# VH-VL binders against q9usg8r228to453: the designs that were tried, part 3

Target 1, 226 residues: q9usg8r228to453
Amino acid sequence: IPESAEWMNHLLEKVWPLINPEMFSSVADQIEDVMQASIPSFVENVRVASLDQGSHPVRVVSIRSLPSGEASESFSEKQASEAEHKDEPEQQRKQFYNFELCLAYHAKPVEDATSTSARASNLHLRIVFYPGIKGTVGFPLPIWVEIKGFVARIRFRCELMPEVPFLKNVTFSLMGLPELNVSAVPVAEGGVNIFGLPLISKFVNDAISAAANEYVSPKSMTIDLS

## First folded at step 18 (VH-VL)

Design f2
Fold by ESMFold2, fold request of step 19:
Structure f2 (fold): chain C 226 residues (1-226), chain A 123 residues (1-123), chain B 108 residues (1-108)
Amino acid sequence: as target 1 above (226 residues)
Amino acid sequence: EVQLVQSGAEVKKPGSSVKVSCKASGGKFSDYWISWVRQAPGQGLEWMGGISPDSGTANYAQKFQGRVTITADKSTSTAYMELSSLRSEDTAVYYCARESYDFWTGTDYMDVWGKGTTVTVSS
Amino acid sequence: SSELTQDPAVSVALGQTVRITCQGDSLKWYYASWYQQKPGQAPILVIYGKNNRPSGIPDRFSGSSSGNTASLTITGAQAEDEADYYCNSWDSEGDHYVFGGGTKLTVL
């Protein structure tokens, strides 16, 4: 029973549905870029029409503190510092807090599997494929892509500051590639190309994984909050 | 120069307990986690548990849960590992190690080790 | 919880290249660190992360990772490299560190 993680999960239950999906437009654009770079020649184009978090939140499985301060300096910096004594009082140093989260997501079962409104509570993407020869405007083929589940482990490095909200920036890295399970369902009246759905699911799954790979350690992303 | 100085060898009877100390010199003790690793004769390394001296939070390998207690005293820069209800299979060398973290390489590692404390459990 | 699996023993001719392998599910998420231990001595760190070498470790030591596998490579093995080698990683499912069983390297 992780007491430190349960308060975050209760907060997420309340906040998750309130987040404006447009705040994730950069993520959607990155996934789109990856897909466009890898489409076969018999597909003219692909676009991510939307990325919507739904109302069913991600869950914090665990949170743990990581060493901070001197213990988090590079190997070379630690050896140099440990060999040298500084007589002066410490000046104001940059302060960091490091921690790791494990996040898990599992889509809720949907009784009416063909209903778009019933599926909207789960994390999903709306993707439009344009089949056709390059340079031809093909018929738009809308696909509903549900994130059935994922597991991600993320490390955060928070630089602290004395002014409210006390966070200057946050740097994060993924620890390994997230486990990801994706399922595609066409958003079209009655007509389903059943033989294409597993291929589409795999294509989207691979694209999301490739986008996530840009943040797998030692790669990172810094978000400036000041 | 960073060193971890461990307490001396001990001979114990089955059913008793042992408390091994690990005194750090050099570096800021409270910033580093201290891990305890044991090695039975002719066997490999086995992680037992660790502690963050700053928060006082300890965690333990499942195998040792309930028998091991790890503590730290920031005022003396010393970590302790106590193993209770000793058995002959607890005969081993017990190491302490300082744990470091490098965000930019994404790695945890134990960069400084004590010389080890031999604990012998015999009747 | 999950184990890290290493071959128990490996031999290499003097001056040749050897690779020591470590496999386990935790390596999908976390890079391994590698430790050298000679008889009667404490372990010392030789590789951390994918391929980072502490100061004082010869450049003939290198590391790599792929999938659930980490490897330690010694190019141009010397007699002083004869030792036991352990991999180590975090296992978040068990909330603890795990060591491999160790590999005894013999330099012929």
Scores: ipSAE 0.581, ipTM 0.801, lowest interface PAE 2.0, mean pLDDT 83
Fold by ESMFold2, fold request of step 19:
Structure f2 (fold): chain C 226 residues (1-226), chain A 123 residues (1-123), chain B 108 residues (1-108)
Amino acid sequence: as target 1 above (226 residues)
Amino acid sequence: EVQLVQSGAEVKKPGSSVKVSCKASGGKFSDYWISWVRQAPGQGLEWMGGISPDSGTANYAQKFQGRVTITADKSTSTAYMELSSLRSEDTAVYYCARESYDFWTGTDYMDVWGKGTTVTVSS
Amino acid sequence: SSELTQDPAVSVALGQTVRITCQGDSLKWYYASWYQQKPGQAPILVIYGKNNRPSGIPDRFSGSSSGNTASLTITGAQAEDEADYYCNSWDSEGDHYVFGGGTKLTVL
């Protein structure tokens, strides 16, 4: 259906700004952990102060169904199941639905770059670096990291149940590492000159990619919704 | 024992159509996508399209868009591929294969193949 | 583009190890499946996912992937391994599957 993705995108336009940023806290924590393990020698510490989705939503580029039921069992389980499934009522078997989403994001140009509230409309991280030098305490250096764009492909395996919300377990995996483009901008002057921004952008990009890699197929995560 | 049984060889003239059948035995027919793959003499495998029998949704490789129609009949556990406006370069062996999916390995694959149907297009 | 590229032919001495490669942009997103085809026969699945073998496929067959490249490795090649080998994956740019051009393996 040519218009399936458009209805989802219209729904996302309404829902995206309403999402509580706290739902991203586990993602932010994982990115922070990777950063702290990998900080450069001139940095004493790093924190992810926030991850905020902004008001410009991701877009669903495509959605496709994947085989479910017997076709989604393991090779050996399919052989056994094909022989035995006739003896068991359909209602006794667990029911799963599998599908894949391709999501894309592109930061919108914001009228008047002077306004921080205008820049906050895009997906961003607020990161605090603590530069470290011999004999000096680290002072907080806030850095604004804007996600310029990304592309991700995600597969979902949904375990169905008869009671509301009709979903028990949802398992997901990333198909390959997301394509990711980030841009770092200092929130305040000092500590890092303009030549350090590409290094910071690369550091953050690598950290997000490493965090995402923990969910790249065959690795997965299961969320119990029941 | 799971098998895909295809219809017999066909000899056709240019400009005509051919319809190849693929009957599944064993397994739950509606759960599997059925793909059609052709192989011209001395050439490699070429995916033509596929169908989900449960939804009736078909998709096609761009090369064959507009000339191929893939259908499925759940009551007979049979998929069909019809190729129209035949040309001499459509001479090939046409295979059906069932598609499976394994979430835990993240893979789509074709685990059961028909034996193929030879279609010869000659003047 | 979403083409899958394979070398047209490779040779291996009996008992030696051979690697057949498959390269394409879609392999950044999707694992390849590998199919063996002997003359006059339908293809059979030999590897799916990163390195999974269907029942009945010998342990000498293994798979790997890195970046845009998938590989099929046969360790200790035997005479019966002489065949054409095809990689296959979902086409990330289109809404369909694609096969590589195939690799003819000769066991010397």
Scores: ipSAE 0.608, ipTM 0.821, lowest interface PAE 2.0, mean pLDDT 84
Fold by OpenDDE, look of step 18:
Structure f2 (fold): chain C 226 residues (1-226), chain A 123 residues (1-123), chain B 108 residues (1-108)
Amino acid sequence: as target 1 above (226 residues)
Amino acid sequence: EVQLVQSGAEVKKPGSSVKVSCKASGGKFSDYWISWVRQAPGQGLEWMGGISPDSGTANYAQKFQGRVTITADKSTSTAYMELSSLRSEDTAVYYCARESYDFWTGTDYMDVWGKGTTVTVSS
Amino acid sequence: SSELTQDPAVSVALGQTVRITCQGDSLKWYYASWYQQKPGQAPILVIYGKNNRPSGIPDRFSGSSSGNTASLTITGAQAEDEADYYCNSWDSEGDHYVFGGGTKLTVL
């Protein structure tokens, strides 16, 4: 791992547990929406109760600087920029910094799988299934989804500005669907396993993948930091 | 029109070094990366490494690590590839190419190529 | 390190359609770029991204991708299309560019 990545990883180790899980609420909502759209016929409803990053951080495997300026512009962007900035001095041109990150996550082994606190150290998703089987009282089934691992490649385009914080906006795009490994376990011991855990895991995996697909190249998301 | 002009053919002895130059004209040299690609006679294309002239950062293929040095001079818009400890297997045409990146398509491509520099290593 | 594999040779009749395919794990993450090389000449970029053609490249050239594969298609092959074709992609695992082995296209 390059020294720069190592530095970043050290920082992440310190900052990761300090991140408010509420920051991931939009991601949770998106996952929920996808789940709702793909809900099996025997399920009345599904809810994402929480998404928590835990204390075990993602790791930066690699970082790559990418060309900036005209070198990074698509044909459409070049046409747009040529149309808009034909008369603007070079000094007034938007400055961009582009880079690619490869991220990997591996859950820390949990010694006691029954320990909620131990499980909470890892990235996890809490979901609630509402079974819709005729004749059943329809008790909610809480499920703990542990993210065992993922690998993602993300390209970033930062628009720079001369004022603090020197970032106007950040655009990111996934280079392909992330590789994802998830496991699902019931929160309550003794609940009727109406759904095979593998089926639930697959359902969640598919939902997360579908959600992630909204950001896969050529799709992207821009966050305004101004 | 952007062009990459490479230095002339070289004949070298085994164990010696060769330095090939690539001068860019007609564009912003600092905005792009420059890659070096070689092709042995009758063989395919092989990426050797690349450099960001702006930052000076260079990447190398593992095969050439420790034996190849890629540099760039922004003032002259020229990239250099130096290959040391030359062997007969290093006989090839060496190309410089401009690397471009399309953020939206997630594609890296080499859109401008030099005409190549023939390096012959013979005893 | 991920490799890109291509058929070493393909043939196409004049005016017919031919597809050259490139396969490799890196293509799961990135689009390929395609290069045409004629004897004694430098490679020329013909396709990049999903299906982007540089200026000057005929519209009979097109690109596609599926899974871990990328394909270059020539619809209505011309005699001048006889050349070697190389696919290329970035490999994040090795932090290097990878070329396919090349495909020699013969126009009959």
Scores: ipSAE 0.463, ipTM 0.801, lowest interface PAE 1.2, mean pLDDT 88
Fold by OpenDDE, fold request of step 19:
Structure f2 (fold): chain C 226 residues (1-226), chain A 123 residues (1-123), chain B 108 residues (1-108)
Amino acid sequence: as target 1 above (226 residues)
Amino acid sequence: EVQLVQSGAEVKKPGSSVKVSCKASGGKFSDYWISWVRQAPGQGLEWMGGISPDSGTANYAQKFQGRVTITADKSTSTAYMELSSLRSEDTAVYYCARESYDFWTGTDYMDVWGKGTTVTVSS
Amino acid sequence: SSELTQDPAVSVALGQTVRITCQGDSLKWYYASWYQQKPGQAPILVIYGKNNRPSGIPDRFSGSSSGNTASLTITGAQAEDEADYYCNSWDSEGDHYVFGGGTKLTVL
C-alpha cells in the first residue's frame, strides 16, 4: 500500500464507526428502487430497512492524482477554451481537483453467525421481503445481507472555491462495475426455511450492481456542497 | 498548435546515463502530465513513467524503478527523463507525450507526442 | 501486472471494414485509447473513451468495448490507414500505463 494511502486508512479506522448510517440513506433508496423493479413474481414488495457501515472500515488501496484544468477538459471544451480564453483573466476560471481512489472492503470473519453484534461490525443491509403467496401476503420476512467484499475504482472531480470548505461540489464516477460479494442470512430464528438464500444473495447482488451501474463512466453523480 | 520538442539523438556507452529533454510550446504546461514512452527497434510502445509538472509528482513503471528519473521545470515548460546504467537493450526511440484526462469520457489519453529521441547504447 | 494483447497483424481490402481488438483485465475497468503509428513517425491518438475521436481524425475510425476487450474499427479502409495500431489503458493494480503489443494493418 502506498504511503499516501496509509495515513488515510488510519484515519478511516477511527472515523468509520462514527459516521452516521443515515448518510447512506440515498444509496439504500437506490438499491430499494432497483430491487422493487426486479422482484420475482412471488414477492409482493421488498424494502431496505437499513444500510449500516458497521465498525470495520473500507480500505484505500491506492490514490492517484489526475490532470486538472485544461488537461481534464474534453477536446471540444479545450477548443472552446483556446478560442475564448485569449481574453478572460485566469482568476475567473473554475478550478478543479481530480483524483482516483481504489477502495476495497473485506468483511471481518464472523465466528458466530447468530451473533447480531458480531455481524453488525461489518457493512450490512437489512432487507424486508413481503411474500405474495396466499396466506403469507404482507408478512414481513427480514433478511440480513452482509457485504463480504467489494473493490471499487472511483474518479472524483472537485470544484474548488476560495471560501471554506474550499469545495463547491464533487462529481464522482465509477471506473467499471465494482466487484461485489454479498451473503444473505435470515434474521428470524423461527421456522421460515427461506429456501434459496443463495437466490436471495444473487438477487441482492444483482440489484446492488445494477444500482452501481448508474454511476459507471461515462455516467456520474454530482454532490453540491454549497 | 501545441508541440513537444525533444532533444537530439544520443549515443552512449554501457553503464553511462542519458538525459532527454522535452519542451512544450503552447498550452498550459502545468495542467498536463508528461509521459515518457520508448520503442525499441522493431518493437512496440513501452510506458516508462510520467510526471505532473504542477505538483512535481512522478510515477514510474516498475521495470525502470531505480534507473529512471523524470523531472520537470515549469518555468521553461520542459520535462526531462534521465536513464542510468544504460544497457544495449535500452537502445530505442524515446518519446515524450502529453497526458490528458477527460472526466466525461473517463479516459486517459496522450494527445500530443514529441518526434522522439533516438538513444543508441553501444560499446 | 495486467497485459494488453493484440493480434500482431491483420489485413483489409480497400474500402472494407476491419476491427482490431485489444484484450486485458484492465479493460474491465478502463476505456482504451488507440494510437496509429506509421514508419518513422510518432504515434497519433485516433480513438479514446467509448467512441471519441480527436479533431482531425476521420470519421471512419470508431471505438467500442465489451467485457475485457476494446476494439478499433475502420469502416471503409483507405490506403493511408496502413500502419501499426496500439491500444493503451491504465492499470490500477500496477499503477502504470500498459500498451498492447501492436497490430500491423495491411491494406490490400
Scores: ipSAE 0.684, ipTM 0.869, lowest interface PAE 0.8, mean pLDDT 91

Design f2
Fold by OpenDDE, fold request of step 19:
Structure f2 (fold): chain C 226 residues (1-226), chain A 123 residues (1-123), chain B 108 residues (1-108)
Amino acid sequence: as target 1 above (226 residues)
Amino acid sequence: EVQLVQSGAEVKKPGSSVKVSCKASGGKFSDYWISWVRQAPGQGLEWMGGISPDSGTANYAQKFQGRVTITADKSTSTAYMELSSLRSEDTAVYYCARESYDFWTGTDYMDVWGKGTTVTVSS
Amino acid sequence: SSELTQDPAVSVALGQTVRITCQGDSLKWYYASWYQQKPGQAPILVIYGKNNRPSGIPDRFSGSSSGNTASLTITGAQAEDEADYYCNSWDSEGDHYVFGGGTKLTVL
C-alpha cells in the first residue's frame, strides 16, 4: 500500500467506529427498495432494519489524483467550454478536485457466531423477511447479513468553493460493479434455515449489486454540501 | 489546436542520461497530465509515467522507478523526462502525450501526442 | 499487474467489417481507449469510453466492451485504415497504464 494511502487508513481506523450508522440510512433504503422490487413469490415483504458499519474499517488500497478542469470534461464539454469561456477570467471558472480510490473490505473472522458483539464488529445488515406462505404469515424472520468482503473503485469529483468547508458538492461514480461477498445468518434461536441461507445470501448479494449498479459509470451520485 | 512539441533526436552512450522535453502549445497546460510512452523498434507502446504539472505529482511505472524522473515547468508549459543509466534496450521513440479523462464515462485517454523523440543508445 | 492481450495481426477485405479485441482484468473495471498508429507516425486516439469518437475520427470506428474485453470495430474498412491498433487501460492494482501488444490490421 502506498504511503499516500497509509495515513488515510490510519485515519479511517480511528474515525470509522465513530461514524453514526444513520449516515448510511439512505443506502439502507435503497437496498430495501431493490429487495422489495425483487422479492420471491413466497415472501410478502422484506425490510432493512439496520445497516451498521461496525468497528472494522474499510481499507484504502490505492489513491490516484486525476486531472481537473477541462481535462475531466467530455470532448463535447471541452469544446463548449473553449467556445464559451475564451473571454472569461480564469478566476471565474469552477474549480474541481478529482481523485480515485480503490477500497477493500475484509470482515474480521468471527469465532463465535452466536456472539452479537463479535458480529457487530463487522459491516452488517439486519433484514426482516415477512413470509407469504400459509401458516407463517405474521412471523417476521430476522436475518443477520454479514458483509464478508468487497472491493470497489470509486472516482470522486469535488467542486471547490472559497468558503468553508471549501467543498460545494461531491460527485462519485463507481468504476465497474464492486465485487461483493455476503453471508446471511438467522438471528432467531434454533436457526431454522427456512429459506436456505445460500439462497438468502444470493438474494441479498444480488440486491446490493443491483443497488450499486445505479452508481456505476456512466451513472453517478452528487451530494450537495452547500 | 493543441500541440505537443518534443525535443530532437538523441544519441547516447550506455550509462549516460537523456532528458527529453515536451512543450505544449494551446490549451490550459496545468489542467492536463502529461504521460510519457516509449516504443522500441518493432515493439509496442509502453507507458513510463506521468505528471500533473499543476501539483507536480508524478507517477511512474514500476519498471522505471528509480531510473526515470518526470518534471514539469508550468511557466513554460513544458514537461521533461529524464532517463538515467541508459542501456541498449532503452533505444526507442519516446512520446509525450496529453492525458485526460472523462469523469462521466470513467475513461482515461491520451488525446494529444507529440511526434516522438528518437533516443539511440549505442556504444 | 494486469496485462492487456491483443491478436498480433488481423486482415480485412476492403469495405468489410473487422473487430479487434483486447482482453485483460483491468477491463472489468475500466473502459479502454484505442489508438491507431501508422508507420513512422505517433499514435492517434480513435475511440474512448463506451463508444466515443474524438472529432475527426470517421464514424466507421466504434467501440464496445463485454466482461473483461474491449473491442474496436471498423465497419466498412478503408485502405487508409491499415495500421497498428493499441488498446489502453488503467490498472488500479499496478497503478499504471497498460497497453495491449498491438494489432496489425491489413486491408486486402
Scores: ipSAE 0.629, ipTM 0.852, lowest interface PAE 0.9, mean pLDDT 90
Fold by ESMFold2, fold request of step 19:
Structure f2 (fold): chain C 226 residues (1-226), chain A 123 residues (1-123), chain B 108 residues (1-108)
Amino acid sequence: as target 1 above (226 residues)
Amino acid sequence: EVQLVQSGAEVKKPGSSVKVSCKASGGKFSDYWISWVRQAPGQGLEWMGGISPDSGTANYAQKFQGRVTITADKSTSTAYMELSSLRSEDTAVYYCARESYDFWTGTDYMDVWGKGTTVTVSS
Amino acid sequence: SSELTQDPAVSVALGQTVRITCQGDSLKWYYASWYQQKPGQAPILVIYGKNNRPSGIPDRFSGSSSGNTASLTITGAQAEDEADYYCNSWDSEGDHYVFGGGTKLTVL
């Protein structure tokens, strides 16, 4: 029965808007670093001014448990474990819990497309481009980039411990590159010509995908919670 | 040596049920998911469903939903697959396989297979 | 649900290199595992993940993955490699496994 996934989504609806956007600053910095390494020749510089989660949360599409314990050991570890009847108590062994989460996000349609406060409810980036124009002074081009949607599958490996809070560390990796759809909008009426917006959207999409690729299995990241 | 021992061949009439057993020896039975895979004569492999013996939670391929029941008995290290309302097209070899997972390679796989149980459905 | 597509048959001369392919939408998210099956026998795992080989599988077996495609490569095929080969992955749309249709490898 999918009731536990809907319980999690209900909790996310309450918690999501309370998260301090500054908690995403390291993600914003990573995306900025990728964009700066990838800027096209007609752009002098690019910055990510902010990354804000908005108030419309991601949705848990599914969660599934993965094998843990002996079933999650390598072939070599299984062979040794099966041949050797260890006297080590289960309580003294490192204990892991493995699961997979499928997340989806879809921006809510904005009834007033010109309203900044309505667009702020969706996940977005504020990006500033600095064009490299020969013979002219450059000026900042602020661009609002809305995440229209994404789909990501994430595997977690949680190392458990007997002391509160019962989690020593969490390792995660992405299963494949996330599906990602972004849309660039001008902040000012005359700031960005209409012709350039699809190229900006593609550039940002590619930059986010490249940042995400650093965590695609078999690559991973571990967060120490102890 | 890790081994999955399946019950013997069965001949069944249409409309009846069959229950195939799969007994594990070696390894910690409750840690592994058990999958059931069938193969009709001259055909490919078809996943039917699986179970986690520790939780007792089973899932089934949509094609078999409502006709297949997968259970496990931790005390005997044995998994069972019961297929009801048998038809002639259910004539096949039925395999059990042990599922494993490796976070660091990002994969799950079936590393140990039973030898198969031949079920023949004939009037 | 997503299908995994394999060519039904492939031939290779003894000592030559052969590649068996598997295509499907689920492979965008999940690596394939590869199984060898000889007549009258249960399948055995030969490659899991992108290119991981279980203990006891010869070095001539290797795997690769790109986009929606997984490949099993046998470098220097031997007579004993003649078998059916199946790819398998988790289905990206459902909570179940999917097998490819199988590829019969003939060693000439």
Scores: ipSAE 0.617, ipTM 0.818, lowest interface PAE 1.8, mean pLDDT 83

